# Ledger of designs, part 63: VH-VL binders against q9umr5

Target 1, 268 residues: q9umr5
Amino acid sequence: SYKPVIVVHGLFDSSYSFRHLLEYINETHPGTVVTVLDLFDGRESLRPLWEQVQGFREAVVPIMAKAPQGVHLICYSQGGLVCRALLSVMDDHNVDSFISLSSPQMGQYGDTDYLKWLFPTSMRSNLYRICYSPWGQEFSICNYWHDPHHDDLYLNASSFLALINGERDHPNATVWRKNFLRVGHLVLIGGPDDGVITPWQSSFFGFYDANETVLEMEEQLVYLRDSFGLKTLLARGAIVRCPMAGISHTAWHSNRTLYETCIEPWLS

## First folded at step 18 (VH-VL)

Design pn141
Fold by OpenDDE, fold request of step 23:
Structure pn141 (fold): chain C 268 residues (1-268), chain A 122 residues (1-122), chain B 112 residues (1-112)
Amino acid sequence: as target 1 above (268 residues)
Amino acid sequence: QVQLVQSGAEVKKPGSSVKVSCKASGGTFSDYAMSWVRQAPGQGLEYLGYIIPIFGTARYNEKFKGRVTITADKSTSTAYMELSSLRSEDTAVYYCARGSYDSTGYEPFDYWGQGTMVTVSS
Amino acid sequence: DVVMTQSPLSLPVTLGQPASISCRSSQSLVYSDGNTYLYWFQQRPGQSPRRLIYKVSNRDSGVPDRFSGSGSGTDFTLKISRVEAEDVGVYYCMQGTKWPFTFGQGTKLEIK
C-alpha cells in the first residue's frame, strides 16, 4: 500500500483548494490515504507560525503513529515553512517525502499583485518597520519576511525563519538540524511564473543579496554553513529540485502536468 | 499630529454586543498597530488586542475567549472593537491607541483615544 | 502570561521630593533583537493614559526630564525627580515582549 499523504495548505487557504490534488493522487495512487489538514484556515493562517506548527503537530502525530512505514508531506506556500519547522521540532517524525510546493522557504520580499490586495497601502521596502517588531512577529507573514536591505533586523527580529534556518544561534539549532535530516527527500517545487513567491527562487532556497541579486541555494550561508542540513541533504542526494514555468501560484496544487512531473514520483 | 477619536458612551444589556469605533486622523493608518485596552472603574489597564490594518486581522488576548473582534476599515482609517456576550464585568472605559515609528523601530501607544465608556447593566 | 508586578501600589510623595516605582516581570523581557520592550504610562485623573517611557529608558517627546526609566531583564524602575503637582495620577508598566502584552497593577502617586 501507498504511504499516507498529509497536506498542509497555504496562506488564506483551506482544504477545498486541494480537491484536484486529491483527485490526482486517488487516480494515480489508488488507496492512498490523503489527509488535508483544515487548521488555521483563511484569516487564521495569519496567526504566528509557531502556533500553527504546534497545531499541525498535534494533528500530524496521530497520523504518523498509525503509519510506521512513513508518510509524505505536501505543503503548499506558507505551509511549506510550517512543515519545515514541524520536521525540525519533531525528533520522531517519519516523513519520507517532504514536498515543498511553491513555498517561500528562504523568505518573502515581494510586493506582487497577490500581496497588494493584502497590503494595498504598504510598500515592500517599508514592511520591515512593523514586521521586525514584537507586534509584527505575531503575524505569520512577518515570520518569514526577509528584507535583504535590513539583514540585521531580520536576523535579530525574525522569530521564525531566522531560527529554523539556523541563521541566528539558538539552543535548539543542533537538535532541529538533526530532526530535519530525518526526512527522506526534500522536494522543492516552484517556478518563475508563480507571481507571488518573491523571488520565486525562494522556493529553492535562493534569495536576494543586498543588491537584490538572486543567489542560488549553494551560495546561501545557510547552505554553506549547513545550518539546518541543506548541504547534508544535497550531498546524500535527498534534495530534488523541480522548477516549472507557466504555473501561477494558485495553480501549483491543481496542475496535472506539475503533479505528474514533480509530485507523483515521490508518492510511491 | 495624529488624533484618535472614539465613538460615544454605550449602555448595554447583559448578553448583548457593543462595537466601539476609533477614527484616526493626521497620519497613515494601515502600517501601524491599533491597540485596544480597557479599564474597569477604579482598576488597571487590560490589553484586549490589536490590529495591523495591512494584515487585515487582529491579535487577541485569549482571556476574552473569542468575545472580542477587532477590525479596521482602511478607507475610513477607522478601527473597531466589538465585544459580544457582554457581562457586568465588561463595564469599563475602552481605549484605542496607535503606535509610531522611530529610529529604534515600532513603538506602541504613542497616541490614545479619549476612551469610550461601556456600561453593562441589567 | 507574563506577570507584571508593581511596587508600591500607593505612593504618597511630598512636593519636590523624588519618587521611585518598581516594576518586576515574571520572566525576562529581553526580545530576540536584544531590545527590552518595557513601557511606562502615566494616567492623570480623568484622562487617557499617556506613554512616558518606551524600551526601558527612552523618554517620549514632551515628557519632562524629571522622569527616567531604568532596569534590565526582569527589574525596572521609573524615577521622578522633584515630584510636581501635575505628576499626580496612576503609573503603569507594560511589557511588549511576549504576547499577550500585559500591564502592571498600577501605582497611584499622590501628594502628601
Scores: ipSAE 0.933, ipTM 0.971, lowest interface PAE 0.5, mean pLDDT 95
Fold by ESMFold2, fold request of step 23:
Structure pn141 (fold): chain C 268 residues (1-268), chain A 122 residues (1-122), chain B 112 residues (1-112)
Amino acid sequence: as target 1 above (268 residues)
Amino acid sequence: QVQLVQSGAEVKKPGSSVKVSCKASGGTFSDYAMSWVRQAPGQGLEYLGYIIPIFGTARYNEKFKGRVTITADKSTSTAYMELSSLRSEDTAVYYCARGSYDSTGYEPFDYWGQGTMVTVSS
Amino acid sequence: DVVMTQSPLSLPVTLGQPASISCRSSQSLVYSDGNTYLYWFQQRPGQSPRRLIYKVSNRDSGVPDRFSGSGSGTDFTLKISRVEAEDVGVYYCMQGTKWPFTFGQGTKLEIK
C-alpha cells in the first residue's frame, strides 16, 4: 500500500512529459495512485508563481484529504518552487516526501540552451532591469530570477523567491517555516550536465556569490539563519541529496537509473 | 529616437475581430513591456494588458479575459492586440505604449503610439 | 483590483491661477522595494497621453517645473502652480504597484 504521488511540471511543460515516470512507478510500486496535475501548461506556466501556487493548492487539497496517511510530491524544474511554496502556505499538508527534480531552488541566472531558445541573445546580465520591477514580477521567470550582481534589487523586488526563502522579512515567515518543517523528507535531485538550471547547484540550494563562485547550501545565509528550516531539516537527517551526472534537463523524468536510485526509495 | 507607429483605423461589425499592430523603431524591442490601453469616445483610459516580448506571453486585465490576445514579433519589432467578439462598447481609440529604463530601473509608458480608432457598428 | 479615484472630475481654472488634482487609491501603493508606483499623465485635446510624473513626484524630461506631484500611501496630488493655455486637457493618475494596473477616471482641466 503506497502513498499517493502528486506530480507538478515545469516551465513550458505539460503532464504528457511524465509518461515514462508514470511507467516506472507502476512497474515498481503497483497500485500507487499517481496524479500528474494538468494545470498551467505551456505558456500558462509563465503566469505569476503565486497564481500557480493557488491553483495547484486547490487541486491537491482533495487528494490529500483522501490520503490521511500522507502523500508524496515529485516536482520538476520550476514546479519544485511551486511545491516548496505549497509546503509553506498549507497549514494542513500531509506531504511525506518532497522530491525536487532539478528545480532552481535558489534561483536562476543563466543563458543556457533551453533558455537561449527563449532568449536568442545573451540576456542574463540585463534581465534584472525589468525582472526587478512590478511589470517583470508578473512573470514566473522573474519570480525566481536571481542576479548575483544585483542582490539588493533581488531582495527588495522579488515577489516570490526572496519571500519563500525567508530572505526578506514578511508577516508569514514564522508560519511558513513551521508548515515547511512538517515535511518528512526533502529529496534534492540534479546534476552538472543538466544544461538549463544555472548554476546547476541551485537544485541543491547552492548559488553564486558576487564573483559567480558557487557556494553550497551550508554556506548560504538562508541555511545559516535557518530562515525556512533547511538547517533544522538537515540536522534531523531529513534532507537527501542525490546528484547524478550525465542527465540533461529534459531527461530527469525519463531515466530509469535516476528513478531507481533517487526517486523510488522515497515513494513508500 | 523611439517611435511607435500603429495600424490604421478600422470599422468592424459586431461579433467580428480586430487586430491592431504597433511597430517600434529606434531601439531594442524584446526586453520592454509593450502595453495596450483603450479610450472610448469621451471616456477615460482603460488598461488591456501588456507583453514583454522576450517572454513571449502577455498579462491581461481579467475584464477582457478570453477576448483579448496580445502578441509580439521580435523579428519585425511589432506588437499586436486582437480583440474578438466585438460589441458596440468596444468602439474606442486603442493605444500601444512602451516603457524605458533609467538609473532606477524600468518605468512604464514613456512612449505612446498615435492611436487606432476602432468603430464597431451594425 | 485597486480602484483609483480622482477629484475633481472637471476643473475650470482661470489662466495664471493654480490647479490641484487629487487621486486616492483603495489600498497602499507602496511596493516591497519601498517605491510608490504612482504616475500622472496628461492628454491634450486630440493627442495621445503623455507621462508627466513618475513614482509620485519625479517630473519627466521636458515637463515644466510648474507641475509637481506629491503624496504617499493612498493619497496623491498633482499641482500646477500657474495654469497656462497649453495645460488644457485631461489628467489621469495610474497605479503600477498591483496588477491589474489601473487608471483614475480623469480630470478635465479647462480655462474658464
Scores: ipSAE 0.806, ipTM 0.907, lowest interface PAE 1.0, mean pLDDT 91
Fold by OpenDDE, look of step 22:
Structure pn141 (fold): chain C 268 residues (1-268), chain A 122 residues (1-122), chain B 112 residues (1-112)
Amino acid sequence: as target 1 above (268 residues)
Amino acid sequence: QVQLVQSGAEVKKPGSSVKVSCKASGGTFSDYAMSWVRQAPGQGLEYLGYIIPIFGTARYNEKFKGRVTITADKSTSTAYMELSSLRSEDTAVYYCARGSYDSTGYEPFDYWGQGTMVTVSS
Amino acid sequence: DVVMTQSPLSLPVTLGQPASISCRSSQSLVYSDGNTYLYWFQQRPGQSPRRLIYKVSNRDSGVPDRFSGSGSGTDFTLKISRVEAEDVGVYYCMQGTKWPFTFGQGTKLEIK
């Protein structure tokens, strides 16, 4: 039998978006129990990410308990950050494959067509002002806003991303790293034609430097310092990078080729 | 230079809803937190919630158990606070307040509306 | 929720004399960025509140230098060096460090 699959949706999303993914899994892995968690849908996805982590934790714990052989996580967009945090805070999770599906794992600093209504060009450069305040950090978007021009504010004010990345010292950093390293495989999926995740390399833990030059995962301090276990995971062959072009952000969960190439191999 | 102008006084029956507006002028609107605070007669200040218009949703004080809805219209620079299932204890002056930015960051409650009296009586 | 406790609740003062208001929080108000988001507001009779102090000790523009804020962690104080007639009103502290943001009960300053 196949291990259960748990699906976590993204920003302004719902379980309905994953109907094709469910179909694909059912066709290729018949009998797989797939649970798309229907929590924090739509506008509720703007709630603080730590609140979401707690909610999703409550939902996945019973599922994991019924699956002693392990489970797979497919986490889309913002959901990928929720899942990474979830795996960091859970000392007893049994996740085999953590599939990060076009997630801003290293944060967001973008002005894309999809987000233009939220982040017009003039706002992108100034969003740090509200996001790196107590008022801003009560919204999920600000929890992973990563302004490369205001790194000090990010490091000090980010109440979520900076913490799960281990970029800011905190008393749980060691334990979170230990917990996250329980994952069997970290499957990173994304691509240059995403149009939302900015930069798109964020899905692979790449990100802007102070000059907005994109640096790779291996050039990031979180990797170099192994602050949450990326270097360790890579060393043990547990990180899989699956870039794919020609896929827009809203299509990652519905593209058959993407599923067969990047997702299906890790559901066995 | 920034002004917040609220809608007029309201008299409502218990169980009904009230919607108060707050129009901002003299500055930008979308990237500021618009807070709503109320004050019952002779009582202190109570934080209801706030909205950052560019995000399109509000943060609420859970004390109100979903009775409060805060919205914003970016096109008119107007924030709204709706309170449903009104009770006599909801009788209060309702204030909107907006923050500002300085060299050190965001600071709330720099500008206040004139207040809107909402009276709930049978 | 963070509880903000002011003392005294009633403050009768003679004109020209100093006044002091205490505000205590049930937990530290130091945010992750190292700032302490403690605010003081003044509400004159029949008026909207106005911010006097932000982040413990920063005085807003137009606020007389008679007003000063101090404190750290969980203990904060608003001082008026020489009370004037226009200072009559209710003063509130507020914390903006942890949601939901909360106000103190208020201190009513009156002239004896």
Scores: ipSAE 0.928, ipTM 0.968, lowest interface PAE 0.5, mean pLDDT 95

Design pn141
Fold by ESMFold2, look of step 20:
Structure pn141 (fold): chain C 268 residues (1-268), chain A 122 residues (1-122), chain B 112 residues (1-112)
Amino acid sequence: as target 1 above (268 residues)
Amino acid sequence: QVQLVQSGAEVKKPGSSVKVSCKASGGTFSDYAMSWVRQAPGQGLEYLGYIIPIFGTARYNEKFKGRVTITADKSTSTAYMELSSLRSEDTAVYYCARGSYDSTGYEPFDYWGQGTMVTVSS
Amino acid sequence: DVVMTQSPLSLPVTLGQPASISCRSSQSLVYSDGNTYLYWFQQRPGQSPRRLIYKVSNRDSGVPDRFSGSGSGTDFTLKISRVEAEDVGVYYCMQGTKWPFTFGQGTKLEIK
C-alpha cells in the first residue's frame, strides 16, 4: 500500500550508511519496498555529477516502471543534487515526494573543521581557481562549488549547478522546468548544526550574497524568475521546509526524531 | 623552485605491475592537478589521468581500461601512478606534471618531472 | 575523444627562416566560459616537454617572442618567425576542453 522509496546517498558514502533509516521505515511503514542505490560509492562519488545522474537514471527507470502509482525519493547531501537533476532530465519520472536531506541545493562555500582535508578554511577563497576550469569540473565537488566572490566565474564555468538552477541559459531549460514541476512535494531538510553544508541554508535554497549575507530562497533570482519552478511549487503549496537543530551532517539518516518529524509524514 | 622528482627506471615482465612515484617540492601540493603522461620510444604523448590531491581521487583515461591507478599522499607531497597487466606496448617514459595558477586562472603542465623509463620485456 | 591532428609531422627548416605548424581539432575547443583551451609544448632532444603557449596565443614567461600562437574554433597555428638552432625538437598541441584531454601526434622540427 506504501509507495516504493528510492534512496540516493551523498559524498564518500555508501548504501550501508542508511541502515538506521531503513529500520525506521520498516517499523512505521511495514511492507514498503526501499531501494538504496548502490552506485558511485566512496571515492566514486567524486565522479562528475552528470555521469552520476546518468548512472542513477538507469537504475531508477525499472523501479519507477514497476510502480505506476508513484515513488518517493530520499536524497542525502550531494545526492539531493543528483535527484534534482533526475527530476529535470526524466520526461517519465513519477516521483511524489522528493525528500532533500541536508543537500547543498544552491551550492557550497565550505570551511568546516569536520571536512578540513576536503574543505579547509585556508582553501575556500582559492578553490575557485581550479574548480572553475575544465580540470576541476571533472570532480563532483567542483560541480556545485559556488564562490559568492566570483559569481561571474561560477555562472560561466559551472557544468552542473548553474545549469540545473537555470542560472545560465541552455537549450533544455524549458523542458527541465516542466519535468521538475511534475513532482508532488519538495521536502527540504537541514539545520544550523550540520557543520558541512555551508551555508546550511543552501539546503533550503538560500545562499550568500557577495558580502556573505545569507539571502533566503524567496530572495534568490532563481526563485524570483521562477527559472526552474520554485516559485510555482511554493505557490501551489508543494514545498515543505523542515529545519532541525542539533544534527551533524553524518547523523541526518540515523536520527529517529528527525525521521518522525520530517520524513515519515511524506512516505504515503 | 617547484621541482618534481620521479622514481628510477624499471624493467618489468609482461603481466606484472609498475608503480612510479613523483615527489613535489616547493610550494603547495594539495590543490593542483598532478597529471601523468607517457611517451613510447619515438612516439608522442598520451594522457593517462590526473589527481587533485585535496579531493583524494583521480580522473582516468578510459583507453587504459582500468589498468591505471593514480593516488597521492599529502603528508609526503608525493603522487603515484600504478600500471597493471603490463604489455610490451607499455614500454615508455612516464612523466608526472603539475599545473600552476596565473592571472587568467589554472593552467596545466607548467612543471614536469624528469621522466621514468619503464621497459617491459620477456 | 577529441582528435588533435598536426601538420606537418616532419618539418625541416633552414636556419633564420620562418616555420609554421598546424593543429586541427575534431571538435570546437571553445569551453562554456568562452575560453579556448589549446596549448603548445616543445620537447627538445633528451628533455622533458616544456609549455610554450597557453590558451591559443599566450606565451609563457621565458619563451622568445619569435614564437606565436593563433587560431580559433578548430584550427590553430604555432609560428616561429626566425628558426634558431635551439628550436630543434618536437612540438605538440593539446586540448584541455573535453576530457580526456588529448595531444596532437607531434611535429619534429629539424634544421636542413
Scores: ipSAE 0.808, ipTM 0.914, lowest interface PAE 0.9, mean pLDDT 91
Fold by OpenDDE, last read:
Structure pn141 (fold): chain C 268 residues (1-268), chain A 122 residues (1-122), chain B 112 residues (1-112)
Amino acid sequence: as target 1 above (268 residues)
Amino acid sequence: QVQLVQSGAEVKKPGSSVKVSCKASGGTFSDYAMSWVRQAPGQGLEYLGYIIPIFGTARYNEKFKGRVTITADKSTSTAYMELSSLRSEDTAVYYCARGSYDSTGYEPFDYWGQGTMVTVSS
Amino acid sequence: DVVMTQSPLSLPVTLGQPASISCRSSQSLVYSDGNTYLYWFQQRPGQSPRRLIYKVSNRDSGVPDRFSGSGSGTDFTLKISRVEAEDVGVYYCMQGTKWPFTFGQGTKLEIK
């Protein structure tokens, strides 16, 4: 039998968005138990990410307990960060494949058309002012806002991304790294035509330097220092990169070709 | 100069709802946190919650168990605080207060409304 | 929740004399960025509160020099070097480090 699949949605999202993904899984892997977690939907997805991590943890623990052979995680957009944190804090998770589906794994620094309804004016240059404060850090968006022009503020004020990345020292860094390294495979999915994740390379742990030049994963300090285990995972052949062009952000979970190419191989 | 003008006093019956408005003028609206604080007669200040209008949602003090709803209309630069299932102990002056930015970053409660008295009585 | 405890709750002061208000938090108010988000507010009779001090010791514009804030970690103090008649009112400390943000009970300053 196939291992159970747990799906975690993204910002302003819900379980309904994954109806096509469920169909694909059922067709290609009949009998697979797929659970789309319906937590923190819609506006509730703006709640602090650590709060979300706790909620999702409570939901996945019983699922994992019933699947001693392991489970697969498919985590979309903001959900990818939630899942990474989840795997960092859980010392007994049994995740075989962690599929990060177009997630801002290295943070977000952009105000694309997708976010224009939320940010009516360009806020990219000044969002750091509110986000890197206690008031801003109570919202999920600020928890992974990564302003390359205000790196000191990010490192010091980010209450989520900087911590799970091990970019700021904290007493749980070693343990979280150990926990995260329990994952069998880390599957990173994203692409240049996403239109939301900015830069799109963030889905592959790439990100801007101070000049807004995109550096790849292997150039990042978190990799070089192996602060949360990326270097170790890569060395053991546990990281899979699956870039795909021509896919918009809202279509990653509803594209058959993408599913067959980047997701399906890791659901066995 | 930024000014916050709140709606007038309200008298409500227990079990009903009240919605207080706070209109901001003299500056931008969307990128500042608007806080709501109340003060019962002769008592101290209590933080209800706050909204950052650009995010479209508020952070709430869980003490109120979902009875408080804070919203913002960016087009009118107006924040709202609605309190449902009113009780006598909800009788208080309700204040809105907006933050500001300085060289050190965001600082809350730089500007205050004049307060809105809400009386809950049968 | 972080509990903010002020002392005293009532503070009668003679004009021209100094005043001191203590505020203690149940846990450290040092945020991840190294700042301490402790605030002091003044509320004169019949008026809205106004912010006097932000981040422990920074005085707001228009606040007289006779007001000063100090402290660290869990212990904070607001001092008035020379109390004036206009200083009558209730003073509150507030922490903005951990949600929900919380106020002290307030200290009522009166003239003897």
Scores: ipSAE 0.936, ipTM 0.972, lowest interface PAE 0.5, mean pLDDT 95
Fold by ESMFold2, look of step 22:
Structure pn141 (fold): chain C 268 residues (1-268), chain A 122 residues (1-122), chain B 112 residues (1-112)
Amino acid sequence: as target 1 above (268 residues)
Amino acid sequence: QVQLVQSGAEVKKPGSSVKVSCKASGGTFSDYAMSWVRQAPGQGLEYLGYIIPIFGTARYNEKFKGRVTITADKSTSTAYMELSSLRSEDTAVYYCARGSYDSTGYEPFDYWGQGTMVTVSS
Amino acid sequence: DVVMTQSPLSLPVTLGQPASISCRSSQSLVYSDGNTYLYWFQQRPGQSPRRLIYKVSNRDSGVPDRFSGSGSGTDFTLKISRVEAEDVGVYYCMQGTKWPFTFGQGTKLEIK
C-alpha cells in the first residue's frame, strides 16, 4: 500500500489544476489516497502566508493522524513555501517526501512576461518600497519578495521568508529546524523555462547576489550556516534535485514525463 | 502632485448597497496602497480596508467582513469601495486615502479624498 | 486588535499656550524592521484628515514646527508649543504596525 499524498496549490490557483497529476498517481500507484487541499483558492491565495499555513495545518492534521506510516507532500509554486513553513511549525508531522514543484524557496525577484500583470518588469526595482512595510507584508507576494539590491530591508521587514530561512534571528529557529529535519526527503523540481519563478534557481534554493549573479544552494549563507537544515539534509543524502527544461510554470503538474522522472519515484 | 477625487454624496435605503469611487490623478497608481476610512457623524475614524492595485486584491478589516468589497481599475487609476446590506449605522463620510514614499520607505495617508457622504435612512 | 487610547479626549487651551496629547497602545508598535509605525492626524472642522507626523516624530511637509511628536514602545505624545486659532480640530493617533491598523478615539482641541 502507498502512503497518502497531500497536494498544496500555488498563487491564483485551485484544486482543479491538479486533475492530471491525480490521474498519473492513480495509474502508477493504484489505491493511493490523494487529497488536493482546496483552501485559499484564487485571490484568497494572496492572504498572508502565515494565515495560509495555519489553515493548511488544520487540514493536514487529521490526514496525518490516519496515516501513521507517513504521508507525502506535493507542493506547487507558492504552495512549496506554505509546505516548508508547515514542516517547521509542526512538531508531530510525519512527512516522508516533501516534493517542491517549481517553488520560489529563496524568494522572487520577478522579471517575467508570462505573468506581467502580476510581476511587471517596470515595477520590480520599486516593489521593495511597499513590500518591506506592514502594508505590503499583508499580501503573500510580499512575504517572499526578495530584492537582492535591498537585502537589508528584506532581512528586517520580511514577516515570512527571512524567518523560515533562518536569515533573521528569532526564538523559534532551533525548534523549526528540528521539526523540518524530520522530513525523509526533500525533492526539488524546477527548470529554466518556467517563465515565472525568478530566478528559476530559487526552486533549488539558489538566488541572486547583489549583482544579480545566481549563487547556487551550496553558496548561500543559509546553507553554509545550516540555519534550517539544508546542509544536514544534503549530508544525509536526503535532497534530490530534479531539474527539467521545456516546462512552463502552469504545466508542471500536467506533464507526464516530469511526473514519471521527478515525482513517481518518491511516492513510496 | 497626487489628487484624489471621490464620487458624490448618496442617500440609500437599508438593505441596499453603495459603491464609492476614488479617482487618482497626477502620479503612479499601481504600487500604492489605496485605503478606505469612514467617519460617522460626530465620531472617530474607522479603517475599512485597502488595496494595492498591482496585486488586484484587498485586505479587509474583519469588522466589515462579507459586506465590504474594495477594487481598483488600473486603466482609469480609480479605486472603488462597495458596502452591501446597508444599515442606518453605516451613515458616514467615506474617505479614500493614499500613501507616499520617502527616504524612510512607505508612509500611509499622505493624500486624502474630499470624502463621500453616504446617508442610510428608511 | 491593537487598542489606541488617547488622553485627554477634550482639550481646551488658551491661545498662545502649549498643548499636549497622549496616545498609548495596548502593545509595542516597534516593527521587525526597527521602525515604529505611529502617526498623528489633524482634522479641522469640516475638512478631511491631514497627516501631521509620521513614524513617531517626523513632521510632514507644510506642518508648522510648533508641532512635534515623541515617544517609544507604547507611549506617545503630540505637542503644540504655542496653540494658534487654526489648530482647532480633532487629533488622532494611528498605529500601522499590526493589521487591522487602528486609530485612537480622537482629542478635540478647542480654544477656551
Scores: ipSAE 0.822, ipTM 0.915, lowest interface PAE 0.9, mean pLDDT 91

